Miniprotein binders against Pentatricopeptide repeat-containing protein At3g56030, mitochondrial. Designs and how they scored, part 8

Target 1, 310 residues: Pentatricopeptide repeat-containing protein At3g56030, mitochondrial, of Arabidopsis thaliana (Mouse-ear cress) (q9ly43)
Amino acid sequence: STVNPNPTASPGRRTCVEFDNLIFKAGSSGDFEAVRRLLNSRVVNACFNTTATFKFLTNTDSYSSSLEDLRRILPQTDAGYTRKHSYETLIARLCKLGRIDDALVLINDMAIGEFGLSTCVFHPILNTLTKKNRIEEAWRVVELMRSHAIPVDVTSYNYFLTSHCYDGDVAEASRVLRKMEEEEEGVMSPDTRTYDALVLGACKSGRVEAAMAILRRMEEEGLSVLYATHAHVIGEMVESGYYALSVEFVMAYAGKDKRLDEENLGSLASKLIKRKRFKEAKMVLKEMSVRGLRMGDALREFHEKNVLQS
Key: E = the ipSAE of ESMFold2; O = the ipSAE of OpenDDE; V2 = 0.75 times the mean of E and O plus 0.25 times the DockQ between their complexes.

## First folded at step 2 (miniprotein)

Design ag23 (from a4 with Q29Y K30L R32E D33W E36Y Q37F E40R H41E K49E E52Y K56W D59E)
Fold by ESMFold2-Fast, scan of step 2:
Structure ag23 (fold): chain B 310 residues (1-310), chain A 92 residues (1-92)
Amino acid sequence: as target 1 above (310 residues)
Amino acid sequence: SPEQVERALKDALETIQKLAEELGDENLYLAEWLIYFALREVEKGDTEEALYLIDWAMEILEEAAEKTGNEDLKRAAEELRKAIEQLREQLS
């Protein structure tokens, strides 16, 4: 409350950063009893695990020993919030390291121990598997969720949808959408990430006008598209080699918001120049000039030397 | 009526899904997405937004029908045309 200050702010109580530093030191030295004690003490000080909590766990020759020690001490942490969130944080860390099989072992540990298994522990695993195009394994994880009566949410399906759309595979993306509709008879509702993936998929399939229609749908649902969706779509198209389509997308959307146009065309031109796609970059810069859009110093110099007569 | 438009869009969606799988035309999957969103808008009572999406789906279906000569695509396009006429009547 604003009248009663948070007691955690009292002098002498440890911060989340201090707990992460202490856990890093203990874990690095192999003192897993200290790690267990620190994880328990963290809750008393109203602190939460962060992405840094298990950073001592790495992909080195010694990593498997540390994981087995963690598997031994985690069931001994205080039941409820402390234990559940410690498992969730470690699973996320293992996924970030690409250690999917190890993450699945921990999920099994949570299920056997009844440590509060939930939908969110599966998200990092699905995200990592779909990004690595290990789609069959990702669907097996979905079946694992169902076997534990864990609901498959829109976020879980969005990982599959995003993966297929990034590949321009609108057929597989459509099959994912049909599976989403079969969940609870269409109760599942598209969100920002769903629309973001579909816009990208439509663009990569060569149908910029369909992408524009979907983008309009997203805007009418009240979902923000100003930066996240455009920046993501432009970046992914360029990364994947869809240069002509990225130009077409940016041109088709131009004319609504001068600041967004400056960002979209400027960012695209910079990315195209970096990829040595000078023909497409010059087209974008010419359009910026025609529309009176501001260019950063690097783009202005390139424009003067390569687009304007010299 | 709203019920008639909703039925027409559901019928069109089912037909488009079958034809997309059968013909493997990527544009038909995009038409499927547009009709899916249009159906959701009609269910919300948002006629103007539904019309925009249906118009784009119609364009895709008509292009595919011209290229393939497929009679089921022509019928799907005709059902969407009827849906458009009913929606525009509601706006009048």
Scores: ipSAE 0.266, ipTM 0.732, lowest interface PAE 3.6, mean pLDDT 81

Design ag32 (from a4 with Q29E D33E E36W E40Y E52R D55F K56Y D59W E62L K67E)
Fold by ESMFold2-Fast, scan of step 2:
Structure ag32 (fold): chain B 310 residues (1-310), chain A 92 residues (1-92)
Amino acid sequence: as target 1 above (310 residues)
Amino acid sequence: SPEQVERALKDALETIQKLAEELGDENLEKARELIWQALYHVEKGDTEKALRLIFYAMWILLEAAEETGNEDLKRAAEELRKAIEQLREQLS
């Protein structure tokens, strides 16, 4: 009944980076038969495609489009995972380049060829369209999924939720959540990541009260408010430059759990100090002192020197 | 202790998120989801469910580490292995 990790290191296998370099060279030189052979042999060497696999594909190609050459060779790769994963990787690359129409052509190729079209193929397209606020087109992609009997999963809905939350459109986010809840058999339940994204989005849109309501809903749904969830949200807000909003978030949630408060305020103060955001850091440290929260040694030294001795 | 297990899972999450964005690997995103679910079950005291989720995430990281040659993924998988050992002892 003990868990046993099984994988053994295999010296002499080519790495994914080595395969990507070989494919880049072949694709850049127009040797698409070499690209096809490398895609097949990659799986034999226990390697899979990465975001770098089709880097040679750009918005400016030779007079013959590299995409047309890829569309010719991909159906000739080994059936099953190799072919499916190659299409998935190319679709992701096209989405990164903003070539959405080309990505949709590949989806049609997969559907016609019966090459294992599945939910994950649509993720990069939904992600790109929602990030660019092309919401109507994103919903048309959802309709395309349904026309192929492809289930719309939590991850797909999460792209819409994240986009609406970042826009501060809590009403639209709530409508998407209702669609998830209204699925009958095979009903999707929002997961911890769904609510984590909603909380982060509400904070970034300046809606701290909405973030509090979402955390309350997590508790009502039987999902734990995890310390890691708070740490992740605080970390992302600080990394993204939302310093004032991160302070508001932490302050609004304070007063419910002393240990959580020590973790949240302490972590935030440390990150703000590291970013040289001393005004916000002093505010957090002053609140910690007022609430009687324990500070680590570094924070206590900073507080004594910069707040108490002011 | 729950704090040690939570810390190991949190450290793995930070590594996975950074590498998922750098590598664009959908399997790393799946590993991240599994670790989030594992944290929930650790907090609820459902040790068996947490173990299963952590094991699956560890396996994904080990496969990705072999495929990419990325040593940070191997280190994250090793932290998950240690968490599995700690949780397994609680079942004895």
Scores: ipSAE 0.000, ipTM 0.128, lowest interface PAE 20.5, mean pLDDT 75

Design ag34 (from a4 with E52R D55F K56Y D59W E62L K67E K74E R81W E85Y R88E)
Fold by ESMFold2-Fast, scan of step 2:
Structure ag34 (fold): chain B 310 residues (1-310), chain A 92 residues (1-92)
Amino acid sequence: as target 1 above (310 residues)
Amino acid sequence: SPEQVERALKDALETIQKLAEELGDENLQKARDLIEQALEHVEKGDTEKALRLIFYAMWILLEAAEETGNEDLERAAEELWKAIYQLEEQLS
């Protein structure tokens, strides 16, 4: 009866931004009892924590006392998923700051307590470590997951695949794929992000035709191609001098998603203009006009001067 | 109530489905699948499993919102938070 059926519609409801501002002020002033009360009252207003909630934490050793204060008050917040969410959000913030050892301390707090560790707690740590090319530390985190009987999912392996493929290290990417295949569960089947990482690796290695073959296989398997995958393919085709092929690519995938089309054709036209490939750029801009796609100001000016007037 | 939870999940699902299609993000498609599964578990009375699925989906939305700055993803996460709050009341 105390629960508001439409809490987000209430004119008196505090927003997530308002809670973040109040928590920032309280945390910055060292008032951790106010932080605790605000984290609890946030639930009543159906607000959730974001990585901005703990923005008062910074990447300095002098703020380690603030973390110890948080470690003291978090177990005093309301029990259940609300408390678990506060830990998960703080871990994500520490990862964003590069404070990996501090994030691991919080994971240990969760493991000792009855908070219930999940795979999602480890995702920000694996993502941060692999992006920083701290691969050996990332594999130690995978071993920590296994020690707590937490399943290593496709997303966890995809962080490693993305890192190695980004560096063009096909040999290491292949080793990660073999480790994924050693898992017996159907949930470890390659997903769209696995194929995205492989496409990125093929592009970085200058193997545009291989990237196209992977995209075709994704479509044959009924998988959706990520916007990022299109951006990687387009970028690498232009960088490698496959101008005609890049035009054919964006045309072939046009007509399914207006926003994706605006980004793909717009980005391609801009890259072609920068490379002084005006013939191909004009073809792309004409197609944007025919399809009614929005152009940015620079492309619109170029189109008016060079295509519509000729 | 179960009706409030189902409404919040369906409202979030509509937003997630639209954004998954517009952004082509596989993680948002995963969030959609998780919410569809959560709805099934809510209908079966499997509150604890529903909570876990909703929380995972909310995490995906928050990561995507941080990367894209998309306010609709933040609103969808807020709808999932309402569902979590209602379901936690059922467990107490």
Scores: ipSAE 0.000, ipTM 0.471, lowest interface PAE 10.1, mean pLDDT 77

Design ag41 (from a4, 13 letters changed)
Fold by ESMFold2-Fast, scan of step 2:
Structure ag41 (fold): chain B 310 residues (1-310), chain A 92 residues (1-92)
Amino acid sequence: as target 1 above (310 residues)
Amino acid sequence: SPEEVEYLLKWALERIQELAEELGDENLQKARDLIEQALEHVEKGDTEKALELIDKAMDILEEAAEKTGNEDLYLAAWELYFAIRELREQLS
């Protein structure tokens, strides 16, 4: 998900898209005093920076003066929310471009200028480094956080956990869990993303029964289960040959959320057809029909030829 | 609740016992004994001592996993993590 504050547009006031377009034009033409004014006026109009605000920065700008111009004007924006949010948005853009060293320079600028450096500033860097499997560098960023007395939150640990779990590296995932449990009591509580990562790790390790136990624990904690979490379990059940269990799983969870049911039963039916498990696939398709769930074109055609005419 | 923690630890005992029999590792029997002691301390209301014992058992499971390559040992350690979390909530 992107950082979108979802402001209400007012007639006669510029929208966030309009501000992004104006900033793009100003930045592209090298008019950084206009960029500074637009960043200040945006907040007054109840509009906020988006992932597109600094899109005039590209990888071809690595040797240009655009970043240095931004470093000059950002300290001159209005103190408080405007300046802090502008730094956060620019750091996120640089991370998206893979310009990690440039993002770290801006973090240093925020620290020296005392511009409200916080945990959220580090999230895009940790996310990018862990996704690129640059784990040693990511841990050095955690040490940088600690050197500035910035708390390492559950979201920060979740980036490491998700990365290792995606690779099926349960050993390294366990080390991350150890670090989380050693943090100050009462502050570090596992959230939906923590449990999702653990379910993913169990699935990638081929342990469907462990994945189901973690999912059940997540629900007992009163956490909302992500659609992705169900997809991890269904995928692993099919991959490991637990066809009957996969049917039982989607049936057991059916009836609470129509969209989730359409995704769970639809994806399961498709996977079973690809595996040539036609008996189980027909059972799932019949249930979709009984419940009035929408089928994609391929599933509808298969159902008409193989279920309705049998 | 104390009953929930007792359930989690009893489940962990059964799992660790199965792994100890499967792998023939003397250290896994030590982990089992630590969890049994943790159960006794939970029953007596000594939550802090129970947490200490569970943490030691997790260390043994992770060391055994690295030595044997058995991923089920890491997954058993994850389950003890949930027991630790429940115990910490009881302390708050």
Scores: ipSAE 0.007, ipTM 0.479, lowest interface PAE 9.2, mean pLDDT 79

Design ag43 (from a4 with K49E E52Y K56W D59E K74Y R75L E78W R81Y K82F E85R Q86E)
Fold by ESMFold2-Fast, scan of step 2:
Structure ag43 (fold): chain B 310 residues (1-310), chain A 92 residues (1-92)
Amino acid sequence: as target 1 above (310 residues)
Amino acid sequence: SPEQVERALKDALETIQKLAEELGDENLQKARDLIEQALEHVEKGDTEEALYLIDWAMEILEEAAEKTGNEDLYLAAWELYFAIRELREQLS
């Protein structure tokens, strides 16, 4: 018997990392028959595709020929899980590369081959299109989903909500919410991502009271209103240059949880200082002092030098 | 729970009251009346009647938002969307 260097793997069987490395080498060398064999054999070894499986496919001069070879071999993989999962993984990779039209071609290949489509295949495409503000194309993808009898889920609608809320387009965000509400009962339940987008939209529209009401609604529904949700909203507002609104947001939410307040105001002050938004940073630091919130060493030094002088 | 729905409706009512005063729109007074009636029906456990009234109020808010260009009216409607969701779950 051979001693396996990885004790979590079966003796003589390859791990998911080993399969990804072998597929990377085969794909990089243009050996697509080896890629096909490796995709088949990894399932036999109780392994599955990862985000690294098609990493050899890049935006280079060889992209078109490599994609053509992949489209030739993928229909030749074992039917069922292997074939379906390989297409899903490749579609996600194409979306990462910005190759949306090619991803749609692969979806058509899956449909023609009748080896199954699921909602998750469309998620990377909707995410990429909405992030690039290609909203009309994204709605055509939703139409494509419906033509294949694939239900449009809350995650799909959340991509549209996030995009419109990020732009402060509360009118379009409201229309998306209305469409979600018109969907089949028991399927469309707002999740943390939905509320996160709505809070951002309310903040960008200057409606701090509405943002606070939405956060209260999250808590009442048992959804986690954790540091991550606030950090995401604060980060997005600062990145977008909505400095005054970010200050108003953290001030309005303050007073409920002292530790959360320390994190929110401290994080905001640090981000504002880094962007040289000293006026807004000083306002946040003064409020921290008034509320008795603890500051890290860097913020305390800045506060003593720049705020306590006046 | 009824308490969660009541809070959402009261938050929306507060926003509608403020906007009705600021915009002087008579239709927003109707939306206010509808939400007040919906609160009464929620307190009585008349979920279907409450849903009807809230949906009507939302339609008024959306029409007023389109007419005035006031985005705060859409935000008020968001509160009502969550109230409707909670009430529909009570009927399932």
Scores: ipSAE 0.000, ipTM 0.372, lowest interface PAE 12.6, mean pLDDT 78

Design bg12 (from b3L, 14 letters changed)
Fold by ESMFold2-Fast, scan of step 2:
Formats: structure tokens, sequence, C-alpha cells
Structure bg12 (fold): chain B 310 residues (1-310), chain A 90 residues (1-90)
């Protein structure tokens, strides 16, 4: 996506949009020395590479060897922030284009050149492969990380967990969690995203009791529950007919985050109204009113007619 | 110290990467409110980067380094909340 100009940029400094436009023109015309100079000067103007920085690189750029030209100039950019950031941004662009093999070539270039290869460089590759259910290839990338002594972090494992949980494959998700426990580079502790993925998997499998047990464990560990996790639990409870329990759940977690509360109570009230559970819906709407939470148009209309006027 | 500043810079670049992933998912949602939130977080990243560059070039006091660490931590929280919101709306 294109980024708006930085409003805090000085009158004499170029904006991120201006740099992206100049790089697009230079790259499109095959002037890769200009691309190199622009990448170097960009940091001086407090601008960062965006997903638009390498937008001239497309799946239809077979006409010119744009990627090979970039591989030639990137090692010649200024060491440190500029060079590492440029590699990271280009790898992300290649992943977005589905060009995984090309992204892996750049990772090899970073490793050979000692250009700051780190765990975060592998994240977009793992994310893309797991989202497309290319799990075998994703595990080969994990082996590549280990071959470069790059730690496989919780975020990397969470991509696998999320993928298996979207499929409702609790057995495979459990295998991934076991691999996290067996990690030799110290104690790997599950984080909020790990538990979120497991709760999502439980919900997808229709295991409301399991989802509740995982949420209780998260609370005991002092972890925040992701917004998506709440939505899935609420949806599953209502689908399964656990209406009273769904009300109890949103009430128990209310008071910590106003936006989360508006979404949880609002969503629950809407679902209860659709299933004609008016008693429970009125309880939720009354609590929203007491807490000063905003309601969407449909809920506001229902509340005015059925709660405030009664 | 220089080591503290390097650690802050490392965290900053991890956050930039996370925000770029969030921006890609935002394109799939098509939500203009989410687009505005992504823009505001990018603006905060640009400001922090300018401060990091200045601190690296001209040096920084313990107090300035702590303020940068606090800003990076706050930005991490905001990016996580936005990622959760985008996930919810997909």
Amino acid sequence: as target 1 above (310 residues)
Amino acid sequence: SDEELKEIARKFFYLLWELLEVAEEMEESGDPELAEQVYQLLLQLWEIAEKLREAAENGASEEEIQKLADEVEKLAEEIEKLAQEIEKRL
C-alpha cells in the first residue's frame, strides 16, 4: 500500500512517497545505480522502505533482470540500517508476490555477505507458506534457520499453530506445541499468540470447554487475550446454545479495555437478538449502557425500543 | 549506553516488520478505519527512527535512551492491538 507523506518532514526533506516515486521511476527505467543512491539517502531524510518501495518489481518483470540488478546493488548500499532494511523489505515484497524461491536466494545472499540475517527476515516467508498450507516447505525453512544458527522463536511457531488451528487440526497443533517445549536453546514459553491459536483451534473443533480451559490458563499466566480469540469463543458459545455462559464470559472480562468491551458485548448482543434470546440480550445492552459503551445503529435502535423505554 | 541503544534499534526494526505485515492484512480487509490506524502507527515509526538516528550519530543521555525505550514499548502495544483488530475483521 502507498504511504502518505510524513507530516513532520522538514520543507527541504523528501517524503516517503517522494522516495517511493523516485525509486519506482529509477527501477522501472533500469537505473539501479539511482535506486542504490536513493536507498542510501532515504534514511538521511527519516524515511523508511515500505511495501511500495520495490513495487516496480512484479511477476511480469521478466522483460528485465530487475531482481538480479537488485542483488548486485544491495550489497553496495550503506552498511547497517539501510542495507539490512532494504533486504528485509525486498524479501517481504517477493513473499507478497509469491516468489518464495527468490526470497530464499536473498536470504542466502544476506548470510554469505553477513548483512544482519536475523529471525525477523524469515517471518514473512513462514507466514506466507503456512497461510497457503505449504507446511512441508515451511518446515524446511525452519531447518534453514537452524543451519544459520538463527533462533526459531515463538512467532515462527505461532505461524504453524495458526495455520493448523484454522483447519481445526488440534492434533497437529499439539505436535507443534510439543516441538516448542523441546527447543534446545533454552526454555521457550508460549505467548499470547500461542494461546490464541490454540483457543481458535478448540473453537473451530466445537470444543467450548477446551477453549474456556485455555483462556483460564492464559489468565493464570497473566497473558492478555487477543480480540479474535474473544470473538471466536463468543461465537462458538452462541452457536452451541451456551447463552448464559456467553453472558457470564463477556461480563467477567469487561472493564479492562473499552474497545474490546464494545466489540465483545456488541457482538454478543447482536447474536443473542438474532437467536431471539431477548432476556440475555437485554442484560448485555443494559451493561453496555451502564459502562458507557458505544452501540451500532441496530443495537441502539433495539435498546431504545426495548430497554430504555421499558 | 551504546548497547542499550542497539537493543532499542533492534526492537524498532522488528516492530517495523510487524507493522508491514499488518498493513498487508489490512489491504485484504478493505477497511478505511484500519488504513487510518496503520498510517498513524507508520507516522510514529518515522518519528522514532529519526530520534534513533540522531541518538546514534550525536550520542544520547540515559534519560533520552529510556524515553526511546518507552516509545518503542508503547508502539509495540499499539501494533499488537491493531493486528488483533484486523484479525477480528477478516
Scores: ipSAE 0.000, ipTM 0.166, lowest interface PAE 19.3, mean pLDDT 73

Design bg23 (from b3L with R39Y Q40L E43W R46Y E47F D50R K51E D70Y E71L K74W K81E; at its last look DockQ between E and O 0.02; V2 from the best seeds 0.00; counts 0 for: pae E 7.3 > 1.5, pTM O .738 < .8, SAP 76.659 > 70, placed apart)
Fold by OpenDDE base, look of step 3:
Structure bg23 (fold): chain B 310 residues (1-310), chain A 90 residues (1-90)
Amino acid sequence: as target 1 above (310 residues)
Amino acid sequence: SDEELKEIADKFDELAQRLEEVAKRMEESGDPELAEQVYLLAWQLYFIARELREAAENGASEEEIQKLAYLVEWLAEEIEELAQEIEKRL
């Protein structure tokens, strides 16, 4: 009985991966007309560009020539979404390569060509600059956005806020928050990422109580707490030696999401074991067991040896 | 050496970029929670890379090097934990 190969591969729809591979081959061979055609065909087939689309562009000897060819063909892509999306994807690739100046050149190309410049086009640039602590340059990019009548969104400010909060610079973080409040085109409300950054800043400053106050505010506002936010607090509590408090914290937030609980309690248990805080670790592992939470292999082994045999 | 610290910083930047790509794929695949963890790790790598560069430029004290070593070890553990979680979900 010949097992019929699953016929549901509709023969005609190329996958995003297939398009990326074809674009990679075309770009690597210098066939930029093929790249242009593939970019057009991709959108028609409802396959969006990915972070791998322009992977053929690398910091090698062919970089400058390849970028020039791309700058030549992108204006020739289908007008509207295809062209806009292609520029956005290439700008993101340039940011990954650390080619911020070239990304800004492409933004200028989009502005001159009226190719649909928007806030999201600047996100990769702001993200890259703030992560590299090039804060003054990042603010110049914000001013560039304003000069093009592009609205600065919460996401843009969150890049600055996250950078300052990681550094424990409460003063600069506060200045960023003030700038968010001063935005004229409506009440810019902080989002989950804003609060995550604030919690990170509180933790980095050793202000666990402040971190907890921020979390309470998030709950009052009905905002979902990110996993990262819990991780910041758990990490700082353990690092600062607040072992009992860390157990209390994870227990207080347990019961809403099983997966989050598995992560929070599991992470805490692992950290406590590494710190040789076996009493507290056993408490956490017992709670995980009672709640029917999944344990990693290492935690399970520790639990079996030290909790179930005791 | 200061040059070695810069090389390590560059490697961490590259790793962070790769993690951001992985996180994006995870978001696209419908696992935003795992993506968030990967993004967090990518951010940590970027910040460690910044600290390494600052240390290389300003001259790293022994205390600063020890702090960086600790952060690298912590990060390695987080990467391993994340890798295990990814393997469980794949």
Scores: ipSAE 0.019, ipTM 0.294, lowest interface PAE 7.2, mean pLDDT 83
Fold by ESMFold2, look of step 3:
Structure bg23 (fold): chain B 310 residues (1-310), chain A 90 residues (1-90)
Amino acid sequence: as target 1 above (310 residues)
Amino acid sequence: SDEELKEIADKFDELAQRLEEVAKRMEESGDPELAEQVYLLAWQLYFIARELREAAENGASEEEIQKLAYLVEWLAEEIEELAQEIEKRL
């Protein structure tokens, strides 16, 4: 738990940019022994691999030769952080190149070599497949994780959920949530952050009904919904024209915390006024007054002029 | 202490999740190269968090902890550089 008070790089040490440039030159010229040495040296110089580290690997006519050489030298890098990081970075590069089968070959190489497979090595594969809507292949990768007794984490499931919620596919998102519940053994159940991300994704996609379905599931599971999540749902309801629903929504969730109620009802009233929905805004302001909730200056002025004087 | 290492690992997981959210927004704004850099950074944070938890559970030498500290310092510099690049483009 001690921290070096003067963590400076040694004079004359190579920079991270220099390592990437040297690795690019060595890899492009076929000097993979130099690549191996540079991968070891950069970690000793406190440099992680970057997106540029394996940029010399491309989909040109000679790309398969470069990968075969990398497969030969990676097991010969220093054990621990160097080797694990090199595999993860190369796997991410292969995913970017669309070479998912090659990334899976590297997973197998790590398994056979007993180099310490973990969930983090699978993340770029799952992220890439779900973003490209190759969902069946992504589930096969999850099956592969389980065949190696590697627990599927919340982040892995979130890649699926994000993809389905972006598409507005509530049915598939619900299926993923049920699969997360089936991971009770050794995998944490979906938490508030998982559901909050899903609600925000549905709101970003303009899918109010999907967001409400997810919130209903949170209530069924007994999970607390954050005020920030409510604020995003309220904003999307107003933006999508669900004015009456937005009023119903905040009224249903009001009463838990006076400070949160002030923020949520006040925000809704302000948004309704901006949209010229004065009827709905008056209802919200009357309720704020009845509950003894504080209003900002603009809302207070509107309330006195349009509610109390009318 | 073991509690300190686990607390730091939790903070890195949280930061990684936030960085993934940033990367998604950068990808949607049409800057996929920056998004890739942010994704890799997030995945490296997950990796360090795992190494910190293993150190807390299995015990780690002073040398191993120092190596992790150097990698964390490098990662902080990368985050700062990426933040400046994002500001220039947004």
Scores: ipSAE 0.040, ipTM 0.559, lowest interface PAE 7.3, mean pLDDT 77
Fold by ESMFold2-Fast, scan of step 2:
Structure bg23 (fold): chain B 310 residues (1-310), chain A 90 residues (1-90)
Amino acid sequence: as target 1 above (310 residues)
Amino acid sequence: SDEELKEIADKFDELAQRLEEVAKRMEESGDPELAEQVYLLAWQLYFIARELREAAENGASEEEIQKLAYLVEWLAEEIEELAQEIEKRL
């Protein structure tokens, strides 16, 4: 056998790429028996489905032919993780292509065949529908979950909560929280994403004191604000005149991700300069310099004239 | 052990949530194709986290645990490579 020329490199990943290439070739040529064999043999070779596994399935292919061939062979793959993972990967691919109805057909196939249908199979569909603001369809998917006795988890509710919070719809966000509290499978505890969505909703509604209260609660729970929500927190603090707190916020979260830090500190510095809060702006720019963070041209010019010459 | 599987599952849920936010940010930055790759990884992490919790709570065969272990190792490699691609494009 061939010896791995790099002993620190994982051979399993190269096998996964090789299987994806073979599956792409087989699927593109309509050899779905080869696809079935390859899906089975991947697991034996410690290789699993990737984002490229079903790339041969596109919107330009025959809708009836390729998908129906996959529906025929997937039940014939090895039971357990191989079959479950193959269905999950194909459902995610269909969601990416915007083929939600086709994804729902596969979910029905999993349910009828008893192929280990679980909550996580629904996550790509709920995420896609809520992101596209197709909320009524997303709630019908939740009803489908209940009809199959599949528990609706915190992550599923968080997709709805995030969508409503992004729109500043406090009334609908509150209704989602109430549904979470009423879950019969037990009390659902807010997680990082739940609190993050609440912070986003408070910011979108201009309720800076509520946002600060939620942030303090997250800190007490040991939770961190997610990437996209940082911009909304910073923006709301600055708009409401909480300049010192906005500096404290970005400093407290600095040091974990260089690109996020560049965006957060850069955006804050720009907003503070526009508000003529030069003392706070200089503190932010000095911290950017100390941390080696990149500045845009306007901030670099301001820093050179006002901070480096002081 | 059961406790270790649950701890790994919690870490995978946390990583999946972070990846979804990264994907959203990338989509907003005008790279929807790379964003979709990140979304797919996030959804697969949610799936594996669920399988790990199920194995910890209800038991799983040695073969099934080994298959999950291989998938965990593979996902770690995919995350590393995607992180490099993100760094290169951003």
Scores: ipSAE 0.374, ipTM 0.774, lowest interface PAE 2.9, mean pLDDT 80
ESMFold2 (binder alone), look of step 3: mean pLDDT 76; pTM 0.699

